# Designs tried in a protein design chat: VH-VL binders against c7peq0. Part 7

Target 1, 252 residues: c7peq0
Amino acid sequence: MHNKIYNSFIDRKAKGIKSFAVLIDPDKVNPADIADLAAKCTAAKVDYIFLGGSLVITNHLDECVQQFKTLCDIPVVLFPGSPSQVSRYADALLYLSVISGRNPELLIGQHVLSAPAVKKSGLEVISTGYVLIDGGAPTTVSYISNTTPIPSDKDDIAMCTAMAGEMLGMKVVFMDAGSGARKPITESMISRVASQVSAPIIVGGGIRDAEKAYLNCKAGADIIVVGNAIEKETSLIKEMADAVHAAAPVLK

## First folded at step 1 (VH-VL)

Design d7 (framework fv_duvortuxizumab)
Fold by ESMFold2-Fast, scan of step 1:
Structure d7 (fold): chain C 252 residues (1-252), chain A 122 residues (1-122), chain B 106 residues (1-106)
Amino acid sequence: as target 1 above (252 residues)
Amino acid sequence: QVTLRESGPALVKPTQTLTLTCTFSGFSLSTSGVGVGWIRQPPGKALEWLAHIYWDDYKRYNPALKSRLTISKDTSKNQVFLTMTNMDPVDTATYYCAHYPGYSSSEAFDIWGQGTTVTVSS
Amino acid sequence: ENVLTQSPATLSVTPGEKATITCRASQSVSYMHWYQQKPGQAPRLLIYAASNRATGVPSRFSGSGSGTDHTLTISSLEAEDAATYYCQQSYSTPLTFGQGTKLEIK
């Protein structure tokens, strides 16, 4: 087991380099479109492909992972919605603990059940403090998790939650408004979290345009993840990747 | 429609500080995504990017020259300024300001000023 | 930094002929931009994002390429096309330009 993907998060953050991730739901993507998606991600210099979703009804994860691994060199990171969303062919697993809520199953319970299989898979495991923020609408994440999201304007609650997660050993903080969010997380909240947390910060949910991706990076996000908008308009992949990469500071 | 014009001193002595002004019309630096860059060209040589300023006051500098450069703007006056310290004869060049329409790498410097020539000599 | 190398440095062609200018990047660039500069004038944008013509640019100018290799093609050259041509990438900081290709028409 190696820490190759986590080390890339840490190294890029230390250099001020911003990363763009495309979230793909194996249940929603047409297998015939994967080659085109992989080509577009490669051309746009997408940094990570996140595979997963809150609700995965069919099992095509292994096939989807292998297709992306065959068609491009971009690291594939699992973003699992359940313990069964494990593929040994991926590069890493974001091992999510929903620290914004009070559901014991999502804090540790499901992890206890999945741990033996995850260990045997040989996957790089990245402990992730998942902070669900109110995106203005019920999302599959909030409904399935049955947890209350942090209000969109309670910057200090999000900050304290992320700090606690880091102090409890989470390697990465993931701030998410959810896949069906009406509004993205504010720059103010991202900035408050970034001011107190040293761990890499992933931000996702409700990001619909290049400007918001750029502003989130300027506020302190290290990795921007987009799924819903790209499912609707794949042409956005290049626009958002460019905006994220342009947000990197000028190096000495 | 969109126009930019550079102004500043034609002659600068070695060790002095250069200040250039870019005055523009036909767009606003309050428009999301819009930026203005400074590019220079020494006589008979290639173009060299110096600095860029965005609508949100975010600034980017060429790392090779960062310690000597300051870019700023006055959105209400439609002006962008470039300050370059410790001028040397090798800094003799035509200095351009140019409009940049957005964040995407698919965007280019689409409209340029006419350029202002700066000679560094005693 | 992403170094852009243009080839050839100087190109001499006859009116009506085709000219091809290449730009090689040290790092992959999805989009390349091309500028035309005539003596005493500011650069003029010709092609942006690899293959799109800027407003008012004649159809005889075209761009192609991806990754590290990009090309500007000028078909049916005219006397007014005598100029220096520069490629530019905006994908990574610092923004960089090629060394330029001087096109002479004889």
Scores: ipSAE 0.007, ipTM 0.466, lowest interface PAE 8.4, mean pLDDT 86

Design d8 (framework fv_duvortuxizumab)
Fold by ESMFold2-Fast, scan of step 1:
Structure d8 (fold): chain C 252 residues (1-252), chain A 119 residues (1-119), chain B 106 residues (1-106)
Amino acid sequence: as target 1 above (252 residues)
Amino acid sequence: QVTLRESGPALVKPTQTLTLTCTFSGFSLDTSGVGVGWIRQPPGKALEWLAHIFWDDDKRYNPALKSRLTISKDTSKNQVFLTMTNMDPVDTATYYCARSDYYGYFDLWGQGTTVTVSS
Amino acid sequence: ENVLTQSPATLSVTPGEKATITCRASQSVTYMHWYQQKPGQAPRLLIYDASNRATGVPSRFSGSGSGTDHTLTISSLEAEDAATYYCQQRSDWPYTFGQGTKLEIK
């Protein structure tokens, strides 16, 4: 266990550097397209590749992780649909606890069952307070979590939830509207959460353009995650990465 | 040709609510990255940002004006509205609406509408 | 709130000279924007994102700086440059403007 990836989150946040992550679903990506995708991510200076999806099959995950690790030097971080979906070849695992809901299985139950396998994998484990926000449409995440998302306009509920997660020892806060969201999380909500937590804040779901990615960074997000828009148009990778990086001071 | 134009009452009595309309053409507020903000300027004083609304309906307000401000839009009519409650003589100013880029600069401005608050 | 302080408050120059206006922020600013406002007119964008000149703006206008100190420079001043100039920051909510610098051409 090494904390290499978590330390990169903390160090970049401390320097005011904003990070861009591309979310890839191993079950949806065509293996023949991975080399081109990896090259585009490298050229765009993508900071992290998040691999995962609500219904990912573990054997596909291993193959996909190994392909990215061979083709580029960008860290690969697992964003699993369940705590048991792990690949020992990745650099880190976001160990998601769905703190926005009241399902004990997603708060701790499934984690208890997966912990021995996760420990044996040797992966860096990053405890993550996952805050599901209503994106205006049912998503795979909503169905899988079987919990009620926080309403999109209830900034204080999201803020208090994130604060509680941080106080309970979560290393990272992940605010997610879900991959099929009709609308992204508002800058107002991001700013409210950012005003009360020191942990790195990851924001994703419904982000369709570089402008929103930039505005979310200025509101206080530390890492922007984009999946759906990139799946539809890979040219957005460079545009979004540039916008995210532009939200930070230039360092030597 | 892109234009923005402010409209609303020229005179408002103290304690009343002010409602201003910004009507624009040549762009749509459903275009990614585009926003419209309201900025005011009291006679002989500096510019003060009041409120902002983005293409995704995200709204921002100047905290110095507390809960007095409400911004809304009607994308189909190319309009943005600003409501300001409990008007006071110190709120006398020229009110501008302006288009913003996602980097937060205002590239196109309306001509401004002057609002005088007096009994 | 990120407070922007402009210096000088008033500047008087002759045609053909150079004018330098400084904007000092209380907190670091990555994106500083500059506006020109002539009497009776709406503000006009001159410079955005510290150093980029807006469309239609003469090359004699330039912006520079980073962190807390940013500068607007106007070379070879013309009579039509008589105006009040404002800086504006994007790095923090709320958006804030400087108090303005009045440029008078003698």
Scores: ipSAE 0.000, ipTM 0.395, lowest interface PAE 17.7, mean pLDDT 85

Design d9 (framework fv_duvortuxizumab)
Fold by ESMFold2-Fast, scan of step 1:
Structure d9 (fold): chain C 252 residues (1-252), chain A 123 residues (1-123), chain B 106 residues (1-106)
Amino acid sequence: as target 1 above (252 residues)
Amino acid sequence: QVTLRESGPALVKPTQTLTLTCTFSGFSLSTYGMGVGWIRQPPGKALEWLAHIYWDDDKRYNPALKSRLTISKDTSKNQVFLTMTNMDPVDTATYYCAHGSGSYYNEYYFDYWGQGTTVTVSS
Amino acid sequence: ENVLTQSPATLSVTPGEKATITCRASQSVSYMHWYQQKPGQAPRLLIYDASKRATGVPSRFSGSGSGTDHTLTISSLEAEDAATYYCQQYGSSPYTFGQGTKLEIK
């Protein structure tokens, strides 16, 4: 197993460089539009393309991954709705454990079932402590998994959850308000988590403008993920990428 | 509070085009996750879904009727429109608009309904 | 198309009895929802995602099941429960409704 993508997370974090990722749902994107989207991401200097969605079928994912890999040089990282949604053509897989909830299937059960296929795929596997934060609306994860999100104002619970995930060996912390969130995660919560963990922190959900992306980076996020807002207005790709890249790290 | 109300012609002649309007309050179709669908019910028969429109202008149609249906919205006026071409007496039904909730990909249910508007197709 | 078949088609019960309505899908259902419709009225959501009660729905209404078989149970029937009940799925386009079960209270 190679660690190229994880090492890029670590190296960029150590240098104070902030990363921007565009989240693409293979079930929502028309294959004919992928070339234009890839060109826009390249022009905006997007750092990672995250491919995933809660109900993505594996064969559709594979086709989408191959199209992006052919059309641009941006690393493709799988953000699966299920541990079984893998494509050997991607650069890495975020192997999500939903540590904010108490559903054993999402903590380890589904991973046990998918592990042989993941190992055989040869993908770089990045163990990820996924922390679902209440974004003010139900998410696909909450509905499908019966997973309770952490309240948006409980910075202490989010911090302790992320610390536990890191101590249990997870390489990355993903703080997510969920696709379609009404409100993004607060700078206060991001800062509290960032002050106690050394792992790269990915923050997503409810980020609708460049200013919020910038503020999240200043609070301590290392990678900003945006999907829903960009689906509505692709001009936001460049605006958000520029804001993320301009952000300074939080001083100790 | 979420409310929806249908309006349109009560009588339509065969081969004519039907246009229905759903006017709503208590939510905006610019808000993520929001959507409005159209469902009809012929007298004494089951409910039949026709079309759905989401906050991001994504549109879904019943495949059996897709060639005849167009759904659109005017976000600034809180209105959703359904156009159905080539009306036939078998299209006589009560037409409802309803607010959709849940994941817009496949966990969707209708939590608030309009009162319905009756459309009769006759010559 | 995923066809939903409800049984029984008509059910007549006395107040205080339990009523059970079954919805059988021709294909496995991701999510099953249940609606109540009284004559001359719009449908009302009762149960969503197989087992969750909608806001304002009495606790005597419950849903259960997974895959192709789902059940709506009304544990202690009241006169006001006389209505037609519909199951609905949205696993794939189109949305599909069952044919309805008419519940009569004697």
Scores: ipSAE 0.000, ipTM 0.394, lowest interface PAE 18.5, mean pLDDT 84

Design e1 (framework fv_brolucizumab)
Fold by ESMFold2-Fast, scan of step 1:
Structure e1 (fold): chain C 252 residues (1-252), chain A 120 residues (1-120), chain B 110 residues (1-110)
Amino acid sequence: as target 1 above (252 residues)
Amino acid sequence: EVQLVESGGGLVQPGGSLRLSCTASGFTVSSNYYMTWVRQAPGKGLEWVGFIYSGGSTYYATWAKGRFTISRDNSKNTLYLQMNSLRAEDTAVYYCARDYYDSSGYLDYWGQGTLVTVSS
Amino acid sequence: EIVMTQSPSTLSASVGDRVIITCQASQSISSWLAWYQQKPGKAPKLLIYKASSLESGVPSRFSGSGSGAEFTLTISSLQPDDFATYYCQQYNSYSPPSYTFGQGTKLTVL
């Protein structure tokens, strides 16, 4: 339905169920490897496949989306870096507004340009307050966005930014250190944000092991996104998925 | 006022075991802080031993894994380092230190250290 | 593993001198570096974090600079209380944490 993917986010959050997403860059993945990757995601019970990247040099998004849709039943959600990253074959689009920055193009400008194509696509659109956090290294996101990330230790700035995004009508908060981050977002910052917003919280960037994924879920993240670490070692998919799924709260 | 106080050091024979304690005051060891053990052999530099997350998960230097275990007792606000199969090379002053994860992993408060001597 | 190398290993200076200690990382660590001071018989004390941020209570004569793989600690006008051993520490790699200290720089009276 119209809100099938968003409804899955809020339903799972309400039940205390944690979700794991694998981020795939269409420009980096070898088409010959997609079948193996889809099989590994299916075996690990990955909840979402996020397709996108901050810098998309080739426009093979439709082909990549269709391959995943053919090979597995896992929902495919677009994580776009530009208006050109729209595919009608996906299940949903995270419609990112970079609320951590002051670049009007990333707050609304590029959205104005993409809106007609997004509407024609028939995609489920999930308004997303994107909060870029300093991950210790320049990322493609920070370079392309021409915006300053929130310092890694400024929990209250991240919290107030997320609250403002929610109050402005954004359905989801995405906290991202960037796929090439040297360090992940702290549990303290995630907890501070989670204490003040009801929207599902997606956390990504710099997550290299199952323990950090688990601790982020305990801090209040609802969806954990991993890209870079899995690109380097696909065996981590099962380990991280299991850790995320094990992070359900103790019900007493 | 933040304080860390180590205890439990002393003389131990090679192959023996020893448990060090680190009692914290002025903050809660299970709340948004990670706790680290660092050692220093006589006349040598600082060497990281291991680390415990606020949630209880532990990580160790490669040489320490399997012999040393970090744990805590939240009711006593106390951190422990259990040391097994001790060698002469383990002779050092052992410090506990607060790793303020919120501030990205530097060690902002240290205890005064406790001396462990492994000798026959 | 990230290796931290300090230079010099020993340094002699006089009160009032400008002192510079360097620290090199085997790979880029952005700005995720701390400096510590250790006096004989005492625990290390944090001086600087995030390469250039001065810890509360530390005299303003101490300053840090650098990014990437090369860092410096500067003491603008050496005081008698500053004769100590200084250590750099990287904290770029965590979760799991992998902390590495430099070998230390011993600052002695000339």
Scores: ipSAE 0.005, ipTM 0.423, lowest interface PAE 14.6, mean pLDDT 84

Design e10 (framework fv_brolucizumab)
Fold by ESMFold2-Fast, scan of step 1:
Parts: sequence; structure tokens; C-alpha cells
Structure e10 (fold): chain C 252 residues (1-252), chain A 123 residues (1-123), chain B 110 residues (1-110)
Amino acid sequence: as target 1 above (252 residues)
Amino acid sequence: EVQLVESGGGLVQPGGSLRLSCTASGFTFSSNYYMTWVRQAPGKGLEWVGFIYSGGATYYATWAKGRFTISRDNSKNTLYLQMNSLRAEDTAVYYCARDIPYSSGWEGYFDLWGQGTLVTVSS
Amino acid sequence: EIVMTQSPSTLSASVGDRVIITCQASQSVSSWLAWYQQKPGKAPKLLIYKASNLESGVPSRFSGSGSGAEFTLTISSLQPDDFATYYCQQYESYSPGTLTFGQGTKLTVL
């Protein structure tokens, strides 16, 4: 079904249920470890597996997607560094437009080139307003995107950018400090964005512990995505998932 | 002359509250400076308390969350530390310090420190 | 939290000596490390940031090196004004409670 994953985002948000996503980079994961990783995600009740990365240079994407689809029932959502990172075996594609920047290729240009292939794949396409926030150090995302991130303390710029993305018809807002970020996005910024945006809000980058994941949910994030910390310590999967699931939205 | 001056320290009973102030001169908070509080118990090392963005967002050490609140008034060039539910272990000299502006935020090391103000938590 | 451990905790030296103070992090902090000097009854003073960058106005006899989890502060030729306590501080991440200092190294006259 073409809207199954997006409908799960909005239904869970409407119920106040917080979701946890594990980000897997096909270029970094050892194929021999995928079965153990899938089992850990299942045991921890991970809600989504995000597959992708800003610098995926191998053709392991299809293999990785198929392994996760075979080994667990958790939905697999593509988080591509390029609109060309497509696998027909996934459940959905986050079709990222980098609305925080002024690079026309990342706003629409690359999408025009990839659209026929994306449509032919039959994937559920989730239009995503991608808001890159400065994580305090150069990251692969900021370098590859060739665009300036929003300063980490400019809450109103992030808020207005997310609002514009929503008004332009984007189904989801993704706030990302980038893989390898030194500093995660602040609760203040998440709260400002959440106060003005009704679309599901995904937050990622620099999240290293369960407390920060929990606080981000309390601030208004709907989906927490973690990759780098999990790559270093897989025992964090359960701790972070539990913290996210225990959170309730912050109401004004 | 660029400087930071702390005030408001003193003797307080366990369970009590105290508010510290830190006033800047020679530079303006509203320009782009991020501020921190660091404490030092008598004869011990430095311990970070928390930090405040130029716009008011805060981060705290795990032990300080829920008890300590950092705020700022850019119009007065003043930084505050509200300390609640004080314990004997909170006895320390409290320093305010200035973070180095990162081109799009803050760094996490401190180029300017105040002289410190002593807080003693004792009956 | 990242724990910072300095070695030695106390060090005695003579004017003109080469002094080395080490700082070890419980996990990698890349190059996000600063060194401070503190004299009795005074506030700390920044010496070095980003592991090896000398702060403006700090004498060239001070130098920092290292990356990852192991760092050193070197004073190439000790001066009388250098007897103080030295602290390392990591600033790899602010969340949660991630800014941590070493316990300090007290440098005294031999």
C-alpha cells in the first residue's frame, strides 16, 4: 500500500505515540551482523529501520533492504543521501528536499532526474522537508549537500523553514544535525518547530544517549532517529527505544 | 576592559535556594556570546554546571537538572544561576565564563572567566 | 559521561625544567580539548584549545598535543609564573552533562 508508512506516522502522532528509528548505513554495516542487529531491533520494539546515508557509494542497498525484510517485520524506510538511492524492496522512501539551503539541485533538480525511476519502483513516496541544523563540526551531510546549515541557536529560522515546507505540501519535517554531529539539536529548537507545525517531525543527528532521545520527544519530536551511536554500541538500541516509547508530548 | 563579575554568593541552609548573578562589562551579551557556569568545591577541581545560548536555550550537567536554572537578561548584560534544593555538596566557588562563538553557534571552551562567588551550604 | 583523568595529580619541578602533564579521556573526544591554568584564589585562564592551538597572549613555551583519548600539555622551559594548577577539559558534546574537566595537576617548586 502506497500510503501505509506515512499513515502510520500521522496515526501514531495523533495518538501521542513516539516512534524510534534505527539508521543503518549499507556501506558501514557488516552483512554477517545484520541478523543479530535485526533481532536486537525486534526485541527492543524499534518502530522503523531507516536505510541510507549521505555517502553510500556501494550497491549493497538492495541486499541490505532484502535482509532486513526477510529477518524482521519492522518497516524499512529509505533515507537517501541522493534521490537515486532507491530500492524497490523497501516499504517507503523519504523524498528529501533540503529546504534549509539554497541549492536548487537539492530543492528540486535531482528530484526531476530521479522521478521516473522512483515512480517505476512502486515505492511509497513521502515528501520530506529536510532541515539541516549545524551540529558544531563539519559532517558528511553538510559537505555532500553543498549547502549552509541553519545555526544551532536560530530556533525561529528553523521554525519558519519547517512551516514553509509544510505549507508547500511536504508531508514530513526532518530536522537533522547530520551523521557524526558533535552537538544534537536543542529541545528549544524542536519545541519552536513543533509549536507551529502539524506534520510529523523526525529528529536526528548527535543523539548519543536515552535521556536526550526522551527530552527530544518531550519537546515535540514524533520520531527519533539514531545511527552513529548505535553503530558504536548496539546495546543502546533497547535503552533508547524504551526512553522514546515512555515519552509524552509537551503541551502548551 | 572586558570582564565578568559574579555576585550573590553566601551562606545558605540545606534545602534552601540562592540566586547568583554575573554582570559583563566591555562586551554585549546580545552580540553573540554564549555563557556558562562552572563550580569548584574547596580544594577540588572544576565542575561544569550548565550553559545558555544567546537566545536563551539551556543545557545542564545531569546532576544539576531540575535543581539549577540558568537565565540571562541581555538588556542588563547579566547572567543568572537559580539554585534550588541546595545540598552540602553544592558548597563551591561558582564562576561564570564566556563561550567562544562558533560561526553558527558556540564551541564549549571558555576564554573569559569571572572572579567567582562563594556559596556555602551549611546549617 | 566522559571522564577526564590527569597524570600526575601533583608534580614538583625547577625553573628551566621541561614539564609534561597528561590527560586521558574515557572515550575519544577527537581534538575537542582545552587546557586551563589556575593560580590559588584566582579564576582559570585559557591556555590551549582544540588540543594544540595556543590562545592569544599565552607564551610560546606552552604547547598541546594529542588526539582521540590521550593528550599532553608541555611547558618547554618552566618559569616562576608557571607554578599553578592545570586542568584539561573536553568539549566533544554538550548533551547530556558532557562538558567535563580533569581533576587537575598541581605544579609546585621542587
Scores: ipSAE 0.000, ipTM 0.436, lowest interface PAE 15.3, mean pLDDT 84

Design e2 (framework fv_brolucizumab)
Fold by ESMFold2-Fast, scan of step 1:
Structure e2 (fold): chain C 252 residues (1-252), chain A 119 residues (1-119), chain B 110 residues (1-110)
Amino acid sequence: as target 1 above (252 residues)
Amino acid sequence: EVQLVESGGGLVQPGGSLRLSCTASGFTVSDYYYMTWVRQAPGKGLEWVGFIYSGGDTYYATWAKGRFTISRDNSKNTLYLQMNSLRAEDTAVYYCARGGYSYGEFDYWGQGTLVTVSS
Amino acid sequence: EIVMTQSPSTLSASVGDRVIITCQASQSISSYLAWYQQKPGKAPKLLIYDASSLESGVPSRFSGSGSGAEFTLTISSLQPDDFATYYCQQYDSYSSTPYTFGQGTKLTVL
């Protein structure tokens, strides 16, 4: 079916299996390093490769997607800085609506303009409720501008926002502290959101070590996404993947 | 240590219904294990029926959809297979099995229970 | 539906022989493949998962290899206890129909 990637999200969540995703910015990765990176992701049993960033150029995106698709069997999922940043060679697109903010362009406006191109691309589209959480560096909002993040200690606001997104038909909830976050999202907030939503929960931003990745999974995250830390130290790929895969569900 | 015990099999007329039970010991079915039913007709190979994940979501073989339902009772640590509109072709030994650490192999199996559908 | 085809369907061998059983998928399933042993009147027993990972407690004479669409189960030195029917099973979670078994390979004494 056309929902292969989304079905893998829900199937793995239902099994209690935690997934690890590596976030790669096509404009920051050296093309000469892609083969080594793909090999490391394969060896570590990385579950998904997320490709995205604010400065992504369409021709570079296509090249990067095709390189990963040639070099490994890990699904490639687009995490675009704009709804118009699509590559027909990817396996799926996270179609982000920034439900934590009140900017109509990020809620629906840009999507209306990009929809014909997205449909024509033939990509599997995964509607995603994107919840931006304050990471202690409010100006570090990479591809999402003029959006007010939810305060890091307002667990109930994050929970209600995620619930609303799910009720509006969004297939996935993405909780993100943002690129360069000083503080990752708390286990308390993840647990509160996980207690009220059935949709797969992706958590990212500010995750610097395997322990935090593990604890986030125990709190209820289904998919952990890491980019910044891995850009600095690729040896973390295996450590974080192992920690994510070893995590047990939070008992209640 | 780990055991799965099936029960509820027997003789049933075409068009009839049967409910099979699978009681687990040595682990809890509601933990992150997924549980499956697999059948084997006399002298034939293995055929997957369906599974239930720890969270409760169920999936079925295309031929089983609409006739067979998998459920569980966490308080009894028991898995069920409700079989409706039974046909002669459903005659088989039905096995209960537990999903393993990697996400698709079955690491422990019950002894099986025989279901005979005859006219 | 992903169809799993085993070859041969029947195989005769002697104790001490090296035995190879092949499993072919109708499409790529990466390494999401398990092998089982079933003796008459008994439940199947897991031998190999993820194409090449040996299940705990299974003798080292059993090994699996392959990726994509072609897989093999090897018994390096056949023992009397190994005469049984062997099944492969795919579990490619990206398939619309998860979990299909091969038709089985019956291993009998020569």
Scores: ipSAE 0.000, ipTM 0.403, lowest interface PAE 18.2, mean pLDDT 84

Design e3 (framework fv_brolucizumab)
Fold by ESMFold2-Fast, scan of step 1:
Structure e3 (fold): chain C 252 residues (1-252), chain A 118 residues (1-118), chain B 110 residues (1-110)
Amino acid sequence: as target 1 above (252 residues)
Amino acid sequence: EVQLVESGGGLVQPGGSLRLSCTASGFTFSSYYYMTWVRQAPGKGLEWVGFIYSGGSTYYATWAKGRFTISRDNSKNTLYLQMNSLRAEDTAVYYCAKEDWGYYFDYWGQGTLVTVSS
Amino acid sequence: EIVMTQSPSTLSASVGDRVIITCQASQSISDWLAWYQQKPGKAPKLLIYKASTLESGVPSRFSGSGSGAEFTLTISSLQPDDFATYYCQQYNSYPYSDLTFGQGTKLTVL
């Protein structure tokens, strides 16, 4: 429909500016804590709030989106566990196709079912090539998606998968180790993917500290997404945001 | 090979202060490795003291907050534990250890003994 | 805080015996458990992580199993070199609460 959020991704990437996104699961966050969390994200200059989870109920999603929209100016982007998890109040939807797997429902099937509702919502739709990487631990994402992740050391398979997604018209590549991952995606793999694709690259899963966020940006990630570590320690928001922003080149 | 060497232990009186050092070789502090201190009182089990992230953020065991401070100097590849207001119960061998992708520890130093007594 | 309880606290066994050490968590920790071996006068050495994954260089006679709140370390054929204290450690709760170790199991090889 429109492309304001996607344009922010490509414009920031073109300038070498790195973005930090906080991932929030509406079913796990206490509604009473949202005001404090929004204030912390604002103070830390967080670039995007990603809302989503594998089993999120749409009712909770709408409430959570509206709370963030009223409490801060940070764009809210849906990161759904299924294509049917939509809220008309968000700024954009990452319309995930799980291209790392061979489940036709996750490649296109569920999208066919959800398309009329997505169009009716008026949301900006960002076609996203979702590349699930083995994070060393079973995750909700790998179980729910019923698909095999790419092995953590198979850089060329991840690279070729991302290239195919881009050539098929996907606007963004999302490399994800999954919620609960104990090992984040390697800088080697990020660098290999970044060397061959021009689309913005989102990297998430298993990132626990500012230094790893920084190194992932130096390897070629454009947007760093952190959820699990932030759920456990919100004080990390500021340190991680600063590290991501510091990875940008000196401008002018 | 990865090696961790602790130093700075010794005898100190109750209420005193002591600073321990841990020098690493075989890997660099400019990477994102997390470092920890773990202590062991004579004849007792292992007790976690605290973590320091590669960027300098620290996290402490609840009993250690306010008395113990962890810091690192990446240029010297060295980890520190500053201990203040020491008590007899702080008598222990103090180990530094390196995290291995999950808050479990793949490499440990040999330990340095701290004895707190009058 | 999650409390880790090991049993037995001490045990003696002969070379060639199958030895089992257990570790109980006060609440579910999924499979976020590591096992360490500490020989007298030495630092601990990692044996197993993620409940059942053997650390590189550790003899195959060591194995771990379990999930949730109940875990076991098994030594299939005891060797003299296995004289040590063994510790379990949970890492599920960090950073919400402290990392915690079991009290240790002292294994004497006869």
Scores: ipSAE 0.006, ipTM 0.412, lowest interface PAE 11.6, mean pLDDT 85

